VH-VL binders against Tricalbin-3 (TCB3). Designs and how they scored, part 26

Target 1, 208 residues: Tricalbin-3 (TCB3), of Saccharomyces cerevisiae (q03640r272to479)
Amino acid sequence: RVESTTWLNSFLSKFWVIYMPVLSQQVKDNVNPQLAGVAPGYGIDALAIDEFTLGSKAPTIKGIKSYTKTGKNTVEMDWSFAFTPSDVSDMTATEAREKINPKISLGVTLGKSFVSKTMPILVEDINVAGKMRIKVEFGKAFPNIKIVSLQLLEPPLIDFALKPIGGDTLGLDVMSFLPGLKSFVKNIINSNIGPMLFPPNHLDINVE
Key: E = the ipSAE of ESMFold2; O = the ipSAE of OpenDDE; V2 = 0.75 times the mean of E and O plus 0.25 times the DockQ between their complexes.

## First folded at step 16 (VH-VL; framework fv_iratumumab)

Design x2 (from w3 with heavy chain Y105W, light chain S93D; at its last look DockQ between E and O 0.02; V2 from the best seeds 0.00; counts 0 for: pae E 17.6 > 2, off the site)
Fold by ESMFold2, look of step 16:
Structure x2 (fold): chain C 208 residues (1-208), chain A 121 residues (1-121), chain B 107 residues (1-107)
Amino acid sequence: as target 1 above (208 residues)
Amino acid sequence: QVQLQQWGAGLLKPSETLSLTCAVYGGSFSYYYWSWIRQPPGKGLEWIGSIDHSGNTYYNPSLKSRVTISVDTSKNQFSLKLNSVTAADTAVYYCARGSPDWYGWYGMDVWGQGSLVTVSS
Amino acid sequence: DIQMTQSPTSLSASVGDRVTITCRASQDISSYLTWYQQKPEKAPKSLIYAASSLQSGVPSRFSGSGSGTDFTLTISSLQPEDFATYYCQQYYDYPITFGQGTRLEIK
């Protein structure tokens, strides 16, 4: 069956304000070292995250299904979620004014050594949607939760726009590499979350 | 190109512990999962379990009580330990790498050479 | 557990034939299916991932199709090196499971 999500979204909105800066910094800290050792191709010699802020608008839980027939001492539920950090159509005027906007800037290096140039490319219009399965196994020790298992039911839908800043002034056909860059960015995302969360992988949190 | 080489004892008595090691050469150990699969002679394939570079493990429930998979990231190696073996555990054991893709692909794209383990009974 | 059932269990064919092998999942697994080829005393080799995507270095005579519960592997023009056992494998959910295999033999 489908469950009401109003309470969860209220909680998530308040929790997100506290956690978003930490998560944003963790993305930079974990991904930039991976990028430093590779050349992406497509005419790009290096790629780095220059700025990464997810903004104050939280992800939204769109629906929850709970399964009524589960094993003894277990609960399963599926969460449908969306993350549209730039969209203000579901906000009050006060919420929109107080919103911290997302900002994601990629530094793209073209050329080799001392003749190289670095240009910013903005990542805009982020739209993420997905479905997560959450399994809880209960135990005897307080808080009576033994294991929480998290799994994405499918790779999430991830879409965004790339906006190069000042690219034409560098004398290069910047638009020719954007499809390859978008594909590379999506592959980086999947390479980081897939081993943890894509089926049959799952993340177990042992509470006991 | 990535290569997997595996080794360990090939002849065991019932109740002994099977121990195999797989070394990863020519590629990154990070961001992949590392699996053990077995195949009894003339039979099909059975997934034993998997481990990532951080030590998170995933086991086949049918073997979970007896199996331990571990990783040594300093040596780019991962290992299988299967306790209390019986004749039913006689099989060729493979180590394998799973690679991610856009649709969550985690099939095994690189395999070790296989190790025949025989449990006398 | 998700059961994977292959058919046929074995088949005989001649060089140049078109062959198809099917795999059925006990539940919807979307497109999370890999096909393997295994020759005697060798490790399996990945052919097709994500139900229909050809692994690098695999000849174009191999193709895969299907989604949900029913999947097929097709070899459009059988070559001598294609005589082997073929396995499907789901990676939709825990535990990972394989089909029982299809032996492709020379007629």
Scores: ipSAE 0.000, ipTM 0.432, lowest interface PAE 17.6, mean pLDDT 79
Fold by OpenDDE, look of step 16:
Structure x2 (fold): chain C 208 residues (1-208), chain A 121 residues (1-121), chain B 107 residues (1-107)
Amino acid sequence: as target 1 above (208 residues)
Amino acid sequence: QVQLQQWGAGLLKPSETLSLTCAVYGGSFSYYYWSWIRQPPGKGLEWIGSIDHSGNTYYNPSLKSRVTISVDTSKNQFSLKLNSVTAADTAVYYCARGSPDWYGWYGMDVWGQGSLVTVSS
Amino acid sequence: DIQMTQSPTSLSASVGDRVTITCRASQDISSYLTWYQQKPEKAPKSLIYAASSLQSGVPSRFSGSGSGTDFTLTISSLQPEDFATYYCQQYYDYPITFGQGTRLEIK
């Protein structure tokens, strides 16, 4: 069954605005400690997240494939989703005007010496797409939802651009390191979400 | 909070090899640069060398021929060896954590307690 | 090697005084300078990094300024615990080098 996604996207939009500040802080708190101990390579000595927000535009569910009832009180669906914060084509003029853009600033340390320099790199033009399996477990009284289980069906497609801003590079060619940094960032993302969302793993959210 | 603790022999004869070890507690060994600095009695500070967690070394040219700094990442330790010591090598030796512009850490932000090494005939 | 020269080598001051210590580099080191405080029989303590950034936990009476070749450490109002030896250090290039130190004594 192909179902309308309008109501779902509306819900997600509201939820997203509320949840994003929490997510932002969680990302910084949890990821930075991990990054602090890692040398990204490619001439990059260290990486940190200075600022992280995905903005006010929520991911969009592009399609839903519903399956037959799995179990007595469970429904399984596959969702196609996209996160395109720069795309305003599906927004009203007011929404577009009030939209908060993503802001992700990375602290990138180039070089493996005391002469190395940390400089800010902005993440721009974020685009994410993927497929997710959603399992909903209902409570005692339908349509009360008890648990929502999330699982990625495949690695999501992630694209973004990196933009250096300011900083004294001491003659270092920052641009030459960006491709490597991009790959590194992608790998970090996948390595963190994989254990959580990739089969056979799943994330269960208790909504009661 | 990160702490450095160092140990090693404090009395040497000329031509012997100085050997000191510094252990890192309460923090990550990775990413940071780890340094050795010495201070002769009543004198200033002299940088000996540094090493990163990957084993890349940086030495003071004045000591390069005699100095070896190594890391043991499994133990969160790094060591200093100085060969062919003379009276001129008598000093308090410090291990320290150094870092480039990162998380507000710059320079030598954490130091060991120091080890007096005396070279006497 | 980059030579770091501090001035003065020693100075006497009283509690409450404004104290200024200078450090000069033999070449442009941008802002890659750290100030240390060392008390007798103790390891140096970092006070200022990147020439003007106050290290965590360091009292605000300490400040650093300068860029290029000339740097200054200022103690706005000297406290009893501030009597010590101060060192500047460049980390612009290897080898890392320190100033000769400035001994701050009680008048």
Scores: ipSAE 0.000, ipTM 0.534, lowest interface PAE 12.6, mean pLDDT 86
ESMFold2 (binder alone), look of step 16: mean pLDDT 90; pTM 0.929

Design x3 (at its last look DockQ between E and O 0.02; V2 from the best seeds 0.00; counts 0 for: pae O 13.6 > 2, off the site)
Fold by ESMFold2, look of step 16:
Structure x3 (fold): chain C 208 residues (1-208), chain A 123 residues (1-123), chain B 107 residues (1-107)
Amino acid sequence: as target 1 above (208 residues)
Amino acid sequence: QVQLQQWGAGLLKPSETLSLTCAVYGGSFSYYYWSWIRQPPGKGLEWIGFIDHSGNTYYNPSLKSRVTISVDTSKNQFSLKLNSVTAADTAVYYCARGSPDWYESGYYGMDVWGQGSLVTVSS
Amino acid sequence: DIQMTQSPTSLSASVGDRVTITCRASQDISSYLTWYQQKPEKAPKSLIYAASSLQSGVPSRFSGSGSGTDFTLTISSLQPEDFATYYCQQYYSYPITFGQGTRLEIK
């Protein structure tokens, strides 16, 4: 059974305003130490996240499928979701006017030895889509929700564009390293999300 | 290009500890999942467990009380220890790599395998 | 634990035949299934991941299909090098489990 998602998306949009800055800072704080001292290759000697904000547009739940045959004290749901923080085509004029845009800037360092130059590359046109299974296990202790389990049901679609915003490349054609950089960024995303959500892993939230 | 090479003791007596090491050559050690799988002679495959790049371990419940998987990132190596072996532990043991890119190898599919090590536990 | 049952346990076929091997999971595993080929005295080799995606370097005569509980590996025109044992493997939940294997022999 597919459920209407208008109510849930309204609540998610309001919740997102409060927590987007926290989540944005956590990404930068967790990922930059992982990048320290790692050379991505492809002509790139270092990579860091200089700016990271996800913007005010929340992820959207596209559909919910509830399962009728579950165990006692459990509820299972499948959520289809999308995250397109730059897209305004589904917003009112007022919403688009008041939107805080996402901003993700990567500092890309080229060259070693006597010469080194860092240039900014923007991550734009973020498009994430997927399906997630939500399992709620109820308990007798207040508030009667014991565990919420989250797991991705299929490989998520994760797309973005890389846009250089500078010309000082030490004579290197900037377009020559962008495909390799995109692959490296996807690997970083997968290595951080996989342990939490990719099967056979799942994320448990203990409410008790 | 990427190769796994494994080594360790091949003949054990009951109650001894099985110890195998797998080294990674020609590729990055970080951001991969490192697995051990075994196959008794003439039989099917049994997953022992794996370790992720952060050191988190996941073990088959049937072996969990006896198994330890660890990494040495400075040497690009990971290892398997299996305590208190019996004749039932006689098998070829494989190390294997899983890619973190879901689209590259099925994420937890093993895309590179070691050569295998026959471990025999005498009766 | 998710049990993976392959059928047949063995089969004989001739070069050029179309071969179908099946794998059934004891519960819905979506598409989280990998097929392996193993030749005697060698490590398994990944053929198909995510139930239907062909691994790099694997000949196009191999294909996979299915989702949920029923999965199929197909070899469209059998070659001499394809005589081996084939395993399915689920990665939907821990523990990782394999089917018992299907031995493909020369007729």
Scores: ipSAE 0.012, ipTM 0.584, lowest interface PAE 8.9, mean pLDDT 81
Fold by OpenDDE, look of step 16:
Structure x3 (fold): chain C 208 residues (1-208), chain A 123 residues (1-123), chain B 107 residues (1-107)
Amino acid sequence: as target 1 above (208 residues)
Amino acid sequence: QVQLQQWGAGLLKPSETLSLTCAVYGGSFSYYYWSWIRQPPGKGLEWIGFIDHSGNTYYNPSLKSRVTISVDTSKNQFSLKLNSVTAADTAVYYCARGSPDWYESGYYGMDVWGQGSLVTVSS
Amino acid sequence: DIQMTQSPTSLSASVGDRVTITCRASQDISSYLTWYQQKPEKAPKSLIYAASSLQSGVPSRFSGSGSGTDFTLTISSLQPEDFATYYCQQYYSYPITFGQGTRLEIK
């Protein structure tokens, strides 16, 4: 059964803005420790997330497949979602103008001989798409929701660009290691969301 | 529309600590870099630094050792402290909203400014 | 640090004139440049960002051009309210730096 996504997207948009600061902190708190001491190579001595926000535009639910009641007071749905913050086709002119784009800044420490310098690299042109299973557990009576369970049905498609910000690169060709860095970043993303959202794992949100 | 209002002591003696606060009204504190800029009388603009809503700070190296920018998200405020002031620190200090790193966001540089605070350091 | 040098430091013009202010960066800053207007005892106002993008609410008589190291702010037809000091600012790298300013005075 295909359900309308209009109301859901509206709700998600509001929730997104509120939740983003939390997500930002969580990402930094969880990822930076993992990055500590890890050198991606190519002259990169260290990597850290300096800034992380996905901006004001929420992911868009593109489709919903709902299932019949699958258990005791439970409903499952599959959501197709896309996150394309640069897309303004579904926004008013005012919204588009006031839109806050993602801000992700990586601190990349480059080493050459005994000299080390950190330069920022921006993550841009973010594009994510995927499918997620949503399981809703109801409380005593509908529509009282007790738990919302989230699970990725497949690895999401993630694309982005890396853009170095100016500065002394110590003579290193920054462009040469960007592809590797991109892959590294993707791996970090997958390694962090995997345990949380990939089957058989799931994220349970207590709403009650 | 977003407005910034700033306040703090305007007269200091050498070696004292400059302390200014900027409050954000009419808009979200999130996402933006909140900046401090100063302008000595009759001179140009000098970037001091900025802070994001998560508390990450970026300072001008020329002032880094003496500067602390902090944020209070609960109050939608961010503050500047400058230690060990001298006459050279006499300037109008501005708080501003903006992110020079928002290369694709449309919020390049500082788009909203406070009214400015004159801070005079005199013995 | 990236040094931003404006030219001229000051200029006099009349209402209706076409005015051009230049800004040169000590190194390639791509298009990461913002132009500000500052009137006496007022905070700066952003005019142009990304070297050529007009800030919201700014009159179309203002335009910016350039990339790399050389940038230009143009006022196609100077209005009385345009007499002010103009600053360029790079945000290509830290620290953020400004030009020394160009004072536009009434002729």
Scores: ipSAE 0.000, ipTM 0.506, lowest interface PAE 13.6, mean pLDDT 85
ESMFold2 (binder alone), look of step 16: mean pLDDT 89; pTM 0.921

Design x4 (at its last look DockQ between E and O 0.02; V2 from the best seeds 0.00; counts 0 for: pae E 9.0 > 2, off the site)
Fold by ESMFold2, look of step 16:
Structure x4 (fold): chain C 208 residues (1-208), chain A 124 residues (1-124), chain B 107 residues (1-107)
Amino acid sequence: as target 1 above (208 residues)
Amino acid sequence: QVQLQQWGAGLLKPSETLSLTCAVYGGSFSYYYWSWIRQPPGKGLEWIGHIDHSGNTYYNPSLKSRVTISVDTSKNQFSLKLNSVTAADTAVYYCARGSPDWYDSSGYYGMDVWGQGSLVTVSS
Amino acid sequence: DIQMTQSPTSLSASVGDRVTITCRASQDISSYLTWYQQKPEKAPKSLIYAASSLQSGVPSRFSGSGSGTDFTLTISSLQPEDFATYYCQQYYDYPITFGQGTRLEIK
């Protein structure tokens, strides 16, 4: 129903404001240690996340499909979702003004050790889209939900823009490393979500 | 160019431990699923287990109490141990690489490279 | 665990025939299915991943279709080297499971 999708998105927008800072810190805590021992290549000697917040705009559920062949005490749904934290086209002027924008800054160290310099690169225009399967298994103990399982139906579409901040290095270093850095960032994202959400893995939340 | 080569004892008595080793040549050892599969002669395939990107092991529940999969990253090898074998464990055992590499966006989750197979016979 | 049932168990066909093999999952597995070919005394070879994506180096006469519970492997014009046993495999949930196999023989 349109009504259930509207309610769900309203719930998500309220919950997101509370959870987004926790998620943002978890990303930094888990990813920066992974980056510390890895040289990305492409002329980049080191990479770290300097600032990471996803903003106040929540992901949006675009559609829900339910399945009738679900087993007894089980409901299964597919959610189509989008995450466009910088897009204000679906907001009122007041909502857009009060919106906390995403802020993601990467510190990249350039130079083959002789001239080592760290410069910020902003991650902008984030666009994520995907399809997630939600399986709910019911139980008899309060709250009558036993397990909620989450799994991606396919690798998500992930896109963004990289904006280097550094006037003196713009012409040479931008040409040589941005496409490689974008690919490396996508791979880091997939290496963190794969063990949780890519088949045969799934994220189970045991409510009982 | 990636090749898997496996070895280990092929004839066992009941209650012994099956031990097989698989070596990875011509490719990266890291960032893949490393799997063991078996096939009784003339029968279908059974997944034994694998080890994932984060070092977690996953085992078929039917074998979980008897099976151990381990890695030696310095030698690009992984191994299978199956304790307390019986005649029901007679099979060809395969090692296999599970795709995808988490750093590859191709989205493949099957087993794309297989070892040559090792026949293990359990007889008293 | 998820059971995978293949049909038929065996099949006789002639060179040039169009062949279809089906695989049915005991629950919805989306598109998380791989098809394998196995010749006698050889290890399996991956043909199709993600239900419909052709593995590199596999001839275009092989194709896969389906989603959910019902899947099909099709060989559009059978060649002499295609006589083998074919297996489906799901990777939607642990434990990873295979179908029982379909033997494709010369008629």
Scores: ipSAE 0.012, ipTM 0.576, lowest interface PAE 9.0, mean pLDDT 80
Fold by OpenDDE, look of step 16:
Structure x4 (fold): chain C 208 residues (1-208), chain A 124 residues (1-124), chain B 107 residues (1-107)
Amino acid sequence: as target 1 above (208 residues)
Amino acid sequence: QVQLQQWGAGLLKPSETLSLTCAVYGGSFSYYYWSWIRQPPGKGLEWIGHIDHSGNTYYNPSLKSRVTISVDTSKNQFSLKLNSVTAADTAVYYCARGSPDWYDSSGYYGMDVWGQGSLVTVSS
Amino acid sequence: DIQMTQSPTSLSASVGDRVTITCRASQDISSYLTWYQQKPEKAPKSLIYAASSLQSGVPSRFSGSGSGTDFTLTISSLQPEDFATYYCQQYYDYPITFGQGTRLEIK
């Protein structure tokens, strides 16, 4: 069954605004330690996340496929989702104006030998799409939801652009490192998401 | 003034692991590259590798497979381990401090502070 | 690896002489070159950094010049304490590499 996504998107939008600050801090707290002491390669000596927010625009559920109840008080669905913060086509003028854009700032240390410099690089034009399996477990009192389980059905498509800030690169061709950095960032994302959301793993959210 | 003092075993047998430690006194451990250099008797200098206060390491490819440099910021110390030593590893080993933040110094000052050196002899 | 080649390997000079040692890099290293002095059974001492900048505490009779691939260390008037082995070192790229050294002996 294909169901309407309107109510879900409404809920997700509200949830997103509340949850994003928490996510932002969690990302920094969890990822920076992983990046510490690791050279990504491609001429990059070090990487850190200085700032992380995905903004106020939530991902959009594009489609829902519902399945019959699996187990007692459990509903399973597949969601197609997209996250395109720069897209304001589905927003009112007011909403678009008040929208908080994503801001992801990376501290990237580039250089050769002792000639290295840390510079900020912004992540821009974020575009994510994917399919996710959602399992909802209801509590004793229907329709109260107890647990929402999230699982990716496939690796999500992730795209973004990197924009260096600043002008003094000591003659380093910063642009030459960006492709490698982009790949590294994608790998980091996948490596962290995989254990959480890729089968057979899933993320359980207690909502009770 | 900043001083480096190093210590470790000086006599090893083949296949053993070289282990040296360098302690930094009288200065900040941060914002420098801390290097290990060796010099075989009567020969030139060979850079082994370096580490910064954050634990980022760079090794000479010639030794990378056998070398580990570590840092203990709580003690202002950094260490060198070289596995599977042979006679070719016989040398005086030096720890050294690189330049401070070149952003402020307008360039690398070179290795401006050195340890006293440690002779390591590998003999059967 | 960037190869650093010094010339000459050894030279003899007298006190008061002007001495010049050359270092050539296998590729352009800009000015990322350091000169060291090493006396027997002592650790090297940094003399010149950034190809031409005098390290603190180093006598003014020492000077460095050059950029790119060719570098020169000059001692304007050799003093007795200057007899030693001198090394150039590039820090442009990994691995850090040194010249083979120039032994300066008393004539």
Scores: ipSAE 0.024, ipTM 0.538, lowest interface PAE 5.0, mean pLDDT 86
ESMFold2 (binder alone), look of step 16: mean pLDDT 89; pTM 0.925

Design x5 (from w3 with heavy chain D52Y N56S Y103E; at its last look DockQ between E and O 0.02; V2 from the best seeds 0.00; counts 0 for: pae O 12.4 > 2, placed apart)
Fold by OpenDDE, look of step 16:
Structure x5 (fold): chain C 208 residues (1-208), chain A 121 residues (1-121), chain B 107 residues (1-107)
Amino acid sequence: as target 1 above (208 residues)
Amino acid sequence: QVQLQQWGAGLLKPSETLSLTCAVYGGSFSYYYWSWIRQPPGKGLEWIGSIYHSGSTYYNPSLKSRVTISVDTSKNQFSLKLNSVTAADTAVYYCARGSPDWEGYYGMDVWGQGSLVTVSS
Amino acid sequence: DIQMTQSPTSLSASVGDRVTITCRASQDISSYLTWYQQKPEKAPKSLIYAASSLQSGVPSRFSGSGSGTDFTLTISSLQPEDFATYYCQQYYSYPITFGQGTRLEIK
């Protein structure tokens, strides 16, 4: 069954604004240690996340496929979602004006001889789409939600652009490294999301 | 203060593999370049190679085919291996620290005590 | 490879003298140059980095100047402990290369 997504997207939007600052900090706290000591290659000696926010625009649920109850107090659904923060077509003029854009800044350390410099690379034009299985467990007082379980049904499609800004590149062609860096970043994302959300794993959120 | 201590075999026969290790004490291992330099008796300095703490390596092309530099961050150590040594590889070998610019220094500011390696039949 | 050429190869001077050593790079290396002092059977000691920045703990009588291809190390007033071999080193690009050295000996 295809369900309306309007109410869900409304809820998600509110939740997103509240949660994003927490997520931002968590990403930096968790990912930077992983990046520490890892050289992406391609002339890059080090990578770090300097700034991370996905902005105020929440992902959009594009479709919902509902299943019959899998348990006494459980509902299972498949959600198709998209995250395109640059898209304002579905926003009011006011919303678009007040929208906070994503800001992801990567600190890329380039080495040449004994000289190493860190330059910022911005992540832009973020576009994510995917399909997620949602299991909702209701509490004693329906429709009170107790637990929401999230699972990716397949690897999400992730696209973005990398934009170097300023800095001395030590004569290195930073642009030539971007494809590799992009792949590296994608791999980092997948390596973190996969264990958490890919079958048989799932993320349980206690909402009660 | 940061100190480098190095050790390894000092006498080799031709075709053997040179192996030296440098340990870092009193400072951070991370975010530095670590280098090996050698100096033949009575001659100048020759850069062998460098390794960033993350493992990225840079070698002198003249030695690249025979050189391997590795890092063990858990021990704050980095090592040099030079294969197929000849008499021409006889030198005092130094390990050294190179700082990135954000550390406020360029070049090699800390050196090991040096290790004489003699290749003789 | 970037070649570093020092001049002179050897120099005799007296205590109190002003000494100047020159280093020339085969190409523009900006200011990515370090000067080292090496005494017999000792590891080199960094004196000047970034062509003109004095390393911590190094006496102020040492100074470096230059950019691009021509660099100079100056000792304003030579002291007994300054007799040594001096090397310039570029770290602009790989491979790292050193000058052939300048041996400063007592006159």
Scores: ipSAE 0.000, ipTM 0.527, lowest interface PAE 12.4, mean pLDDT 87
Fold by ESMFold2, look of step 16:
Structure x5 (fold): chain C 208 residues (1-208), chain A 121 residues (1-121), chain B 107 residues (1-107)
Amino acid sequence: as target 1 above (208 residues)
Amino acid sequence: QVQLQQWGAGLLKPSETLSLTCAVYGGSFSYYYWSWIRQPPGKGLEWIGSIYHSGSTYYNPSLKSRVTISVDTSKNQFSLKLNSVTAADTAVYYCARGSPDWEGYYGMDVWGQGSLVTVSS
Amino acid sequence: DIQMTQSPTSLSASVGDRVTITCRASQDISSYLTWYQQKPEKAPKSLIYAASSLQSGVPSRFSGSGSGTDFTLTISSLQPEDFATYYCQQYYSYPITFGQGTRLEIK
């Protein structure tokens, strides 16, 4: 069965305004310690997240497929989703003007010893799309939710562009480190998302 | 071309500890799942457990109380220990590489040569 | 645990035959299924991943299909080197489980 997504998208857009700042800060707080003391290579001595704001445009649920089972108090759903925080093509002119834009800036440190510079690299053109299976287990009193289980159904699309800003590279060709940096960023994303959501892994959230 | 080579003791007495090591050559160790699978003589395949390069472990519940899988990233190696063996643990033991978690499904695309472990009565 | 049941347990066929082996999961596993071939005294070899994607270097006479609970491995024209035991494996949830195997032998 395919379900209407209008209600869920309206719900998400309202909750996104509230949660997006918290989520943005949690990403910085969880990821920056992982980056500390790690040299990505390719002439890069250090990497940190300087700014991280996902913007006011919420993820969109593209479709929901529900499953029914005889027996236990469990509901299963497949959600198709997309997150394109920079795209305004589906917004009114007023919505686009009042949008808080995403901003993600990486501080990339080049050089060694006491001769080093940090330059900003912007993460732009974020495009995330995927399909997620959501299982809800109810408690004894309906609709009391006991556990929510999340798992990706397929490898997601996760795409972005890196844009360097600044001129002083200490003699390093800026273009030479961008492919390596992008690969390193993808590996960091895998290390945080894979153990949670990539099969056979899944995330259980105990609501009780 | 990635290659897995495994080694360890092949003959054990009951109650001893099985210990096997698998080394990874010709490829990346990072960002893969590394698995141990066993096959009793004339029987099918049984997943023992897996370890992510970061050290996170996942075990078959039927063996969880007796099994330890560890990784040494500096040597590109991972190891299996199975405590308190019995004759039921007699099997060929394989190490295997799981597909990268970004680009594919979790399947074992590269296998070690296998180690026959016999537990005498 | 997700139980994987293969059918048939064994079969006999001649070179050139079309062979079909099935695998049924005890619950929906989407497309998280891998097919393996194992010859005597050798490690298993991955043939098909993600239910239908052919592993690199595997002959095109092998194909996989299915989603959800019912999966099929097909060999379109059996060759002498294809006589082996075939296993399916689910990747949907822990513990990882295999089918009991299907032994394909010559007539």
Scores: ipSAE 0.069, ipTM 0.637, lowest interface PAE 6.0, mean pLDDT 82
ESMFold2 (binder alone), look of step 16: mean pLDDT 91; pTM 0.939

